# VH-VL binders against Probable transcription termination protein NusA (nusA): the designs that were tried, part 21

Target 1, 139 residues: Probable transcription termination protein NusA (nusA), of Halococcus morrhuae (Micrococcus morrhuae) (p15738)
Amino acid sequence: MRVTLSDTALRHIALFEDVTGASAVDCLVDDDRVCFLVATGEMSDAIGPDGTTVEQVEERLDKRVSLVENADTAELFVANALAPAVVHNVTISENASTVAYAEVDRADTGVAIGRDGETIETARRLAERQFDIDDIELA
Below, E stands for the ipSAE of ESMFold2; O stands for the ipSAE of OpenDDE; V2 stands for 0.75 times the mean of E and O plus 0.25 times the DockQ between their complexes.

## First folded at step 6 (VH-VL; framework fv_remtolumab_arm2)

Design e8 (from d4 with heavy chain R59Y; at its last look DockQ between E and O 0.91; V2 from the best seeds 0.85)
Fold by ESMFold2, look of step 6:
Structure e8 (fold): chain C 139 residues (1-139), chain A 118 residues (1-118), chain B 107 residues (1-107)
Amino acid sequence: as target 1 above (139 residues)
Amino acid sequence: EVQLVQSGAEVKKPGSSVKVSCKASGGTFSRYNIGWVRQAPGQGLEWMGYIIPILGRAYYAQKFQGRVTITADESTTTAYMELSGLTSDDTAVYYCARDYYGSGFDYWGQGTTVTVSS
Amino acid sequence: EIVLTQSPDFQSVTPKEKVTITCRASQRIGSYLHWYQQKPDQPPKLLIKYADQSISGVPSRFSGSGSGTDFTLTINGLEAEDAGTYYCQQSYDTPYTFGPGTKVDIK
């Protein structure tokens, strides 16, 4: 789980930790959005009562924030990255490339993709960084 | 207890260089950035740059780009700032200060007076 | 680079009174704004981080507010020891920048 963080990512992680008390393992920074990979078991601290803590992070960063909970296995990690979509199963296939096949509930395909594909692309970026997974396919 | 101790005052001639040291104690050295801020007599604070030890990278204010080099040595927990091509406009007190990734400079060195005399 | 301005440049006030210092940024910087106090021949001292968060060992009479572009440092019940120059500083983006300072004298 080796990753290199930019200076901007490090600054945003420091603010995130200061506001939430939770730890971030990784941080993806885009022009209008930030995604934090939250340490396992710390999502409640990051979100806060009725989402008020993560809303404070958004206000203080002046950017939209998404959160993904870290996991120790690639299968759980991919399922977490597609949350809140219901993921029934994840299979990791290692042929010419390493691909995660996620079986998502039919009602949640749009949720797993996200607006303009933001959720699935974020999941792909995190999975590559954390588990060397080359792609995520929705089954 | 966190402490930053800087090297002593310097008197320099125009065209020379100065290298100021900043020894950190009482904290995890590589966990924090070390920034350099100077203050000319009777003037405000001027950020020169900082180093992020975990990245091994320094960042500089454009005004000082090409004249300043900021480095760190983790084995001695010491940061350095070297300023070249000195002029009388560089006469100032030079501070090092630690920073946890943009959360504010919470500890400062005592300052190093550099006097450039024509 | 991000320019910070401060108001007023100078303020002379009676002890126990309330002091208000403003800092304005040339662009939105979220809450990446910090406040320092400096006395003559001393290094600056951090008073407030992230616009409004207190620092251990700093008296509770110091408070900060604001976000985005407009920020305020408030000293509620000024003490004689609070005389000095106050600076805002942003860490939203490099290069970090300081405001020009506000000198506060105690009458």
Scores: ipSAE 0.775, ipTM 0.890, lowest interface PAE 0.8, mean pLDDT 93
Fold by OpenDDE, look of step 6:
Structure e8 (fold): chain C 139 residues (1-139), chain A 118 residues (1-118), chain B 107 residues (1-107)
Amino acid sequence: as target 1 above (139 residues)
Amino acid sequence: EVQLVQSGAEVKKPGSSVKVSCKASGGTFSRYNIGWVRQAPGQGLEWMGYIIPILGRAYYAQKFQGRVTITADESTTTAYMELSGLTSDDTAVYYCARDYYGSGFDYWGQGTTVTVSS
Amino acid sequence: EIVLTQSPDFQSVTPKEKVTITCRASQRIGSYLHWYQQKPDQPPKLLIKYADQSISGVPSRFSGSGSGTDFTLTINGLEAEDAGTYYCQQSYDTPYTFGPGTKVDIK
């Protein structure tokens, strides 16, 4: 599915690319945070040495920034979106709705959910936009 | 080299419309936004709006909404700005300029003088 | 809309002197602030983007700083050719807006 980006998202992507030299294929903009979907293989550039590059993006945007690395398959995408939680397996169930079941390491369940559910919510939003996944459930 | 070349000077009557063209060359037209900025005699710069050619999506300053239309033709790499209901207050130099999604206007047209007088 | 103000409105400077121009935004805009130079009968020229990033072809004597609401353009060693009007511009949100401009003359 082709994603339609808002003008705000496009401006944030432009700044992100200028600062990091990495490409972002999607951008979720909230009041206090921004998530960039980083092109596959360019995550290290986006983060930079000791996170200094992504910190510059945060300062210039004046918002918290999270990064998710893109992937070619829905399974890997969901795993990337739940990082740094260890995901052992992802199963995509296609029935009346498309649901991704992610087997997360028991010790990392809180990590996969994230502060106030931000990680799992962001993962769900991106998965819907990029892979037409209706929901992500932790197993 | 990137260049923006605008159409020539216009003299218009009040109530009429003006359409200014901006031909882009030397770069990737679809990659950048084209903005329009005007400057009244002896005054500062005023942003009117911009268009994202690849999307065909335009945004206008509220002051000009309903009176301005910005379009772009990718096949000719030309952007247009049409302003209707002209008054003497619209007398100004009108500039087109390219912008990579808010990264600053790095290339400008030479400007088009529009004079509105009865 | 986001309102930009500039200081000073005008200044006359001796060549080789340091010039400082400030721009203030009515709200926080991160680094979405750019500087332009305009000479008579010419379009504006981009000098600095994103508050402090240099532009290719612009002399190194031009530099920018700041973030949030307060920004500064500095000309370290003014040249005679630097006479003109300088504008700040924000691209944080639409509508894009410009500062009122600062006119710099050479003594």
Scores: ipSAE 0.881, ipTM 0.943, lowest interface PAE 0.5, mean pLDDT 96
ESMFold2 (binder alone), look of step 6: mean pLDDT 93; pTM 0.950

## First folded at step 7 (VH-VL; framework fv_remtolumab_arm2)

Design f1 (from e7 with light chain Q53K; at its last look DockQ between E and O 0.97; V2 from the best seeds 0.89)
Fold by ESMFold2, look of step 7:
Structure f1 (fold): chain C 139 residues (1-139), chain A 118 residues (1-118), chain B 107 residues (1-107)
Amino acid sequence: as target 1 above (139 residues)
Amino acid sequence: EVQLVQSGAEVKKPGSSVKVSCKASGGTFSRYNIGWVRQAPGQGLEWMGYIIPILGRARYAQKFQGRVTITADESTTTAYMELSGLTSDDTAVYYCARDYYGSGFDYWGQGTTVTVSS
Amino acid sequence: EIVLTQSPDFQSVTPKEKVTITCRASQRIGSYLHWYQQKPDQPPKLLIKYADKSISGVPSRFSGSGSGTDFTLTINGLEAEDAGTYYCQQSYETPYTFGPGTKVDIK
C-alpha cells in the first residue's frame, strides 16, 4: 500500500508527531480540517488524557482534527474508519470494482455517515488510498 | 555529531552558473529536507527552496524558479544547489540547512560565499 | 506569500534586562513559527520551534509565545553573548519566509 503525501501533509504529520509522540501513516488535508491515520496501537497517545493532546494539535494547526486508527486488513480498516459507529461485519466485493459493504448497527447509521456525510466520505478517501477500495456502502 | 559541510567560496562572472555542495554527516540524510537559504551582504535571510531526498522532490521559491536546481545524492549524503544566469544581485552567502518537514532549520552549513563580479 | 514583520528593527540593551521581540504574520499560520539567532559571520542558530517549544542546548532565558499572527521571543536576563540578530521564520507554507531581523546590541 503506497500513498503519496503532499508537502502540507508531511508538515502536518511532523507537527502531529512532535505534539503527540504517535505516528501517522496518512493525512488528509482540507481547508477546514485534517484527518490523521494513526499507526495501529497508538490512538491513546494521539488522543491523550481526556482528549487534551489532540486538542493541542487542533490549536497548533488552527484546524479541526479527526483520527482514524490504521489496520492491517481492509475489513478492520473500514470498521475503524466508521468508528465510533458499531460495525457488525464488513464484506469486500471484488469484481469490476472493489466495494466494501459495512453492516452497521441501525442505531449508528447516522454516526457512520456523520454530519453532512463527513465521516463516510473520509472513510472512503482513506480506504481508496490505503486499500484501493472504490467505495463503501452501508447495509 | 550532526554536521553539514559546504563547498568553498567562489568568484563568478555575470551570466555564469555556480553549484554549491552540502555534505551531511552524523544523522540520517533521508529523514530530513535540505533547504537552501542565502544572505546578501548586510541583508536578511532569503529561502530559495528545498529537496526531500527520499522522494527526490524539490520545491523552489518563485523568484528562483527556472534558475535554480536542487538535487540530492543519497549514496554520498550530499545535496547540491545550482544557480544559473548569475548577476551582481546574486552575491551572497549561501547556506544549506536541514529541516524535518517544517520543524525549523536545526542544523546549518558553514555557508559558501559566492561573489559575482564583472 | 506570507510576509513576516518584526519589531523593533534595533535594540540596545543593558545586561540582565528583559528583551522582547515581536513577529507578525500577514495571515494565520497556527504555530508554524520559529526563531533564530545569528551572530556576526556565523550561520543562524535555531532557538525556538513551533512558536514556544524549547531546543536542546539553548539557555532557558530564551522563550517564545504566540499563535496565529502574533508571536513574541523573550530573553529573560540578557547576557553579553546574546548580542546578534534575531529572525522569525514561518513554515506554514512554501515559500518559507523570514522576518527582516531584529538586531540586539549590548550597552
Scores: ipSAE 0.833, ipTM 0.924, lowest interface PAE 0.7, mean pLDDT 93
Fold by OpenDDE, look of step 7:
Structure f1 (fold): chain C 139 residues (1-139), chain A 118 residues (1-118), chain B 107 residues (1-107)
Amino acid sequence: as target 1 above (139 residues)
Amino acid sequence: EVQLVQSGAEVKKPGSSVKVSCKASGGTFSRYNIGWVRQAPGQGLEWMGYIIPILGRARYAQKFQGRVTITADESTTTAYMELSGLTSDDTAVYYCARDYYGSGFDYWGQGTTVTVSS
Amino acid sequence: EIVLTQSPDFQSVTPKEKVTITCRASQRIGSYLHWYQQKPDQPPKLLIKYADKSISGVPSRFSGSGSGTDFTLTINGLEAEDAGTYYCQQSYETPYTFGPGTKVDIK
């Protein structure tokens, strides 16, 4: 499905691109944080040496920034969205709802969920927008 | 080179409307926003609104809501600003300017003088 | 809306001197602050974007700094051609707003 970006998201993407030189194809804007969906293969540029580039984005944006690398498949996308948690496998179940089941390393369950559930929530939001995935469940 | 060329000066009566055009050339029209900024004689700059041509989505300053309409024609790479219900307070130079989603107005039209007088 | 203020309103400066113009925002705007120069009977010209990013074709004597609410435009070694009015502008949110301007004259 085509994602409609808000003006705020577009402004943040513009700044992100200006700072990092990387492209962002999506942007989730919250009150205190922003998540950029980074074009496939450009995550290194977005992060920069020792994270200095993404830190510049945070500073200039004046918000916490998280990055998710885009992917061509729903399975890889979900795995990328749950990073840095180790995802062993992702299965997409298409019934009345489309649900992604992510087999996460047991030790990384907390990482996949993230602080206050921010990681899994962001993953769910992006997966819905980019792949019409209705839910992500950790297995 | 990117250029924005605006329509000529206008003299209008109170209560009438004015439509200013802004023809863009030398770049990718749909990639950027076209904003409109006016400047009354001896005064500062006032943002009126902008349009995202590729989306056909416009935003307006609240001060002009209901009175201003900004449009864009991608086929002619031309943006338009129409202001209705003109009063003497609308006497100003009106500029169109290119903006890449809030990264600053990097190219400006030459300005269009609109004079509202009875 | 976000209100921008500038200081000073006016400066009369001797050529080659350093000029400093301050812009303050009514709220935090990160780096979404841009600087413009306007000369009489001309449209504004973008000098600095995102608080401190240089613009191609703009002399290196122009620089910007700041983040959050306080921003500064610096002209290191004013030239006669730099006479004009300087405006800051925020693009953090709509409506975009401009500062009231700082007029710089040459002594």
Scores: ipSAE 0.900, ipTM 0.955, lowest interface PAE 0.5, mean pLDDT 96
ESMFold2 (binder alone), look of step 7: mean pLDDT 93; pTM 0.951

Design f2 (from f1 with heavy chain I52M; at its last look DockQ between E and O 0.96; V2 from the best seeds 0.87)
Fold by ESMFold2, look of step 7:
Structure f2 (fold): chain C 139 residues (1-139), chain A 118 residues (1-118), chain B 107 residues (1-107)
Amino acid sequence: as target 1 above (139 residues)
Amino acid sequence: EVQLVQSGAEVKKPGSSVKVSCKASGGTFSRYNIGWVRQAPGQGLEWMGYIMPILGRARYAQKFQGRVTITADESTTTAYMELSGLTSDDTAVYYCARDYYGSGFDYWGQGTTVTVSS
Amino acid sequence: EIVLTQSPDFQSVTPKEKVTITCRASQRIGSYLHWYQQKPDQPPKLLIKYADKSISGVPSRFSGSGSGTDFTLTINGLEAEDAGTYYCQQSYETPYTFGPGTKVDIK
């Protein structure tokens, strides 16, 4: 699960860790958005009281920030990547390709997709990098 | 105690190359990047590049691309900067400095004076 | 390549007074801006990292502010030992770049 990090990702991780005290396992960098894969059990440190710590990270990066909590299994990882959408179940199917089928609460399909598809695309990128999952489909 | 000790002053002829060493001690060598910054007489600071020793990854300022090579040897905890095709404009003090992924250069070597003369 | 400018180029200041040095970036760099002090014949010394974060062992009279493109280093109550040249430096992207420096002398 060792991924290649760009120089920019490494710099953003260093700033993230300096501000929050939490560890990041991975970092996806887009135009005005950054996603940190936070070490298991450290989300509360990363978020801070009423979100004030992650808000500081956003201000210092001059980019929107999203956080995903790391997990030891692909199923839990995919569920975490789609949070705060309610995920009832995740099934990993390995045929011609490896696909995660996420059973998302019907009311939360829009949340799981996110604005302009940002949440689902981020989840797909992290799942591919961390678990070699080729795609995520919402069921 | 973190310490960066550089090799001694050098006088070089135009067209030659120089290789400056930077021996690190105290901190964890592989956890920090080693950057190289030069300063011509009476002038400001100019970033040349850095190396990430654990990754063997180096980056260079465009101005020096093709002329500079930055390397590191983990076994001796030493970084090196080699600059080729020297001209009188390369006369400067060359510093190595420690950096944790863009958090600022918190420890600096003593500097190495390189003089390029006929 | 991100260009940093500094103002003023030079200040001569009475002890105990306030010194303000500005740094402007040619594009937004978030808080990836650091300040250094350099005294004659010495390597630079890191004073402030990430625009406003203090460094252990640096006197509290030194503070930083700003984000994006406009940054300020403040010395609140200048001491004689603070004479020297001050540089800003960005680490938002490579190549890292330095400002041209601001020289501060004591009257």
Scores: ipSAE 0.760, ipTM 0.896, lowest interface PAE 1.1, mean pLDDT 93
Fold by OpenDDE, look of step 7:
Structure f2 (fold): chain C 139 residues (1-139), chain A 118 residues (1-118), chain B 107 residues (1-107)
Amino acid sequence: as target 1 above (139 residues)
Amino acid sequence: EVQLVQSGAEVKKPGSSVKVSCKASGGTFSRYNIGWVRQAPGQGLEWMGYIMPILGRARYAQKFQGRVTITADESTTTAYMELSGLTSDDTAVYYCARDYYGSGFDYWGQGTTVTVSS
Amino acid sequence: EIVLTQSPDFQSVTPKEKVTITCRASQRIGSYLHWYQQKPDQPPKLLIKYADKSISGVPSRFSGSGSGTDFTLTINGLEAEDAGTYYCQQSYETPYTFGPGTKVDIK
C-alpha cells in the first residue's frame, strides 16, 4: 500500500539521505524520536562505521533515531523490525484481522519489546503502514 | 543546468490579484518543492509557502492563508503563485526557489517585481 | 513560528579578514539551518546547508557551524566580491523563516 508521508517526515528523510547516502522509504516521527525505514540492503550505510553515521543523523535531527531495514516479505519485515532480537519464525495469519506471530528467542523478548515498548510499537506501526498488518504478537 | 525563470514585472491596483509564474528547466521538476519568497524594498526575506508538485500539496505561511494560492503544472514544469487582495504592503520582489524537502533553496528565479499602487 | 536573529546587523571589513556572522533560533532546530548570500538586485544564493554542509561551487572560504539554537557563518579571508547581505534560514518546520540579515561591506 502507498504511504502518505507528512511534510515533517519528508524533511527528516531528506536530512537522513543527505547524511547517510542511504534511502529511507518511510519515517515515523514522534516528539522525542524518529524511526527511518531504510531501503533494503542499505542498512550498513545508514549505520556507518561503529554507528557514527546514524549518530550524526541523531545529532543533526536532535532526536533519538532508530532504524528498521525494509524487506520484500511481511515475515522478513517483521523480523527486521524486531531487530536486534533474534526472530526464529514469523507467521502471518489472515482472518478478520491480519496478525503477525513472531517467534522470538526467549532471551530476546525484552529486546523485541524494547524500552517502554518502543521497539514493538514501532514494528507494529511500520507493519501496518507497509503491509497492512493489524498487529504483531510475540510468540 | 537547473534554471527557474519567472514572469515579468507587474503593476497592480489595490484590491487586485497577481499571478506570477516560475518555469523550471534542467532538472526533475516533480522531485523538488517550489517555494515562494518575497522581499519588500530594503527589507529581508519572507517565506510565503511551497508546493510539492508530485503530491500536489501546498503549504502556506499563516500570514498569507486565504490570500495566496500556489500551484504547479508538471506537464509544463511551471509553478504559480497567486496573491489576491493586494495592498501597498505587498509591493516586493517575489522569488520562486527550488527546495528538496527542507535542504535549502539551491536554485532561485530571477525575481518578479510586483508594485501595488493606486 | 521560529524566530531567527542575526548578529551583527552590519560589518565593514577589510579584505582578507575573517568575518563571523551569528544566527540564533528561538528554539532548537537541530541542523535545519541554511545560509544565503544576496547581492544587490540579485536573488539569494545558497552558501551552506544543514548548518555546515558545503555547497558545490561555493568558495571554500565559506563555512558554517553550529547546531540546536546557535549557528555561525564564517568567511575566512573576505574577498571584495563577498560584499552583500547574508541570511540564515530554518527549515525545521513550517513556516520557514529567515533571519533579518547581516550586511557586509568592504572597507
Scores: ipSAE 0.910, ipTM 0.959, lowest interface PAE 0.5, mean pLDDT 96
ESMFold2 (binder alone), look of step 7: mean pLDDT 93; pTM 0.953

Design f3 (from f1 with heavy chain I54Y; at its last look DockQ between E and O 0.96; V2 from the best seeds 0.88)
Fold by ESMFold2, look of step 7:
Structure f3 (fold): chain C 139 residues (1-139), chain A 118 residues (1-118), chain B 107 residues (1-107)
Amino acid sequence: as target 1 above (139 residues)
Amino acid sequence: EVQLVQSGAEVKKPGSSVKVSCKASGGTFSRYNIGWVRQAPGQGLEWMGYIIPYLGRARYAQKFQGRVTITADESTTTAYMELSGLTSDDTAVYYCARDYYGSGFDYWGQGTTVTVSS
Amino acid sequence: EIVLTQSPDFQSVTPKEKVTITCRASQRIGSYLHWYQQKPDQPPKLLIKYADKSISGVPSRFSGSGSGTDFTLTINGLEAEDAGTYYCQQSYETPYTFGPGTKVDIK
């Protein structure tokens, strides 16, 4: 088990899998939102036609839902976590701490940060949990 | 097919304890919650707690905290519920039931009648 | 803890009629609501999960609806074998809780 899942996360993952048929490998649960880390290659199943499947998950959870596609490398993972922002490159720097520097398309800086910083903060939490990355900086 | 088989009926004195077993077969034991639900004569269903055998993680209803212990033995695919400090109010049928992380109790044991009487 | 109430407590119903049982939660629980049937001297049987999702092997006359705080179990065309007590149960958070039950008899 790479990360520890709370009882609530396990319940939300079970509902997510029942609705979408996709697998989730992690789940971040907040008061009014949930983020699922979707198994590689299964984002289309999770989203569904025109987003209808993930909208059903939102309705059943009574919470906003975001999805991040899992990846085998830290660089790809960080890029996926900042989607839909266009990420040109990710560099991992390991000094006193491990920091991912994500080069985001200038037009997409706001998208990468997200409303009230939700996207970048979610990305940071997932990157720490999955890859022990201490921070993500937009470069 | 999934099957849950519980230990037999018990008659207990006040102040003693009871330990009910629940043997699971035909399914994956470790990744399901095994919950315990009791029903006093002529009354409704009361959730007592569950265990996730994979994680060794148990949760209890506050009413039973300190009196109930729920455990699991993965090698025998058996869950146990032990209730201590028995009173006549604990006279009930005790069920174990399987639940995939909150998706509903899809399989139930046959029930174990526990009678507490002096 | 989340309190569930059910209505009615009891009903006697003529075969082939529609039966409606309601469950209300003390707070929003999304679709984390399940329905069970219990016949005398038997363990409960799961009928509907996640408010409205069918269970394999359960007759199609059983259906569920609702979300949030108000939920309904419907039996479309009651049969004699449907006599028993019906419970709702939430799994939104621990402790899981059951409604008090609705007894359904056949007239």
Scores: ipSAE 0.810, ipTM 0.910, lowest interface PAE 0.8, mean pLDDT 93
Fold by OpenDDE, look of step 7:
Structure f3 (fold): chain C 139 residues (1-139), chain A 118 residues (1-118), chain B 107 residues (1-107)
Amino acid sequence: as target 1 above (139 residues)
Amino acid sequence: EVQLVQSGAEVKKPGSSVKVSCKASGGTFSRYNIGWVRQAPGQGLEWMGYIIPYLGRARYAQKFQGRVTITADESTTTAYMELSGLTSDDTAVYYCARDYYGSGFDYWGQGTTVTVSS
Amino acid sequence: EIVLTQSPDFQSVTPKEKVTITCRASQRIGSYLHWYQQKPDQPPKLLIKYADKSISGVPSRFSGSGSGTDFTLTINGLEAEDAGTYYCQQSYETPYTFGPGTKVDIK
């Protein structure tokens, strides 16, 4: 599934790649935050030692940055998108709508949701774009 | 080595149109923006717009919207800038330049002088 | 649009002296600021990208710094061949815009 990126997203991806050396396949741009969908296996490069690399990206973008690691399967993708919450299982239900049900560790429900729901919202946005998932529900 | 080679100088009358070409070679084409920047005699640089060839998506400075058209042919790795309704204020050197999505214009054409005079 | 200003407009410098050129943006642009050198009858040449990142083939005497709204291009030890006009350019958003330029002459 190919996603059409905005010019702004492309510019942020370019900067991200220049700073981190990692690839980003998607980018969600909001007023105060940016989320990069990092190529599978390149998250450590994107984060850098003690987070110093992603901090550089934040500084250069002048926005908060979150990272989600890409995955080949919808289940793993959803789990990655809800990180660092521990996800035990993800079930994809395909009916009139495609809904991902993520079994999150009870202690990590807040983590999965994130501040002001930013994590779950970002996960939903990315899942829709990358896997045509209409919703993510925590179970 | 990446090279951008532009078409030759143009002398145009007011009200006419000019189309400048920019042939890219020595590197990838589709995934880089080709921007157009002009410079009037003795003046600074003015961004006109760019195109993302693989998307076929162009952006223009508001000043030139409706009067400028930027296109790209991936098969020939050539970008074009057409400017219509020319006036003497359009007399300038027009440059094409490669830009990887806002990373700076790292390669430039040699420039095309466009002179608009009665 | 984002307006870039530069200071100074012009300076005449003795070879080997340090040159400092400032570029200010009308709003915060992170590090989306690039520097160019242009010599007469030549296209501009990219010197620094993303405020402080060096470009291959550009002498190490050229350096950039800054973020947000204030940026600086520094030439540590001006050479005769460095005479020209220097422009900053932002790519934070379209339309891309250039500073008015700083002309550097050699005494």
Scores: ipSAE 0.898, ipTM 0.952, lowest interface PAE 0.5, mean pLDDT 96
ESMFold2 (binder alone), look of step 7: mean pLDDT 93; pTM 0.952

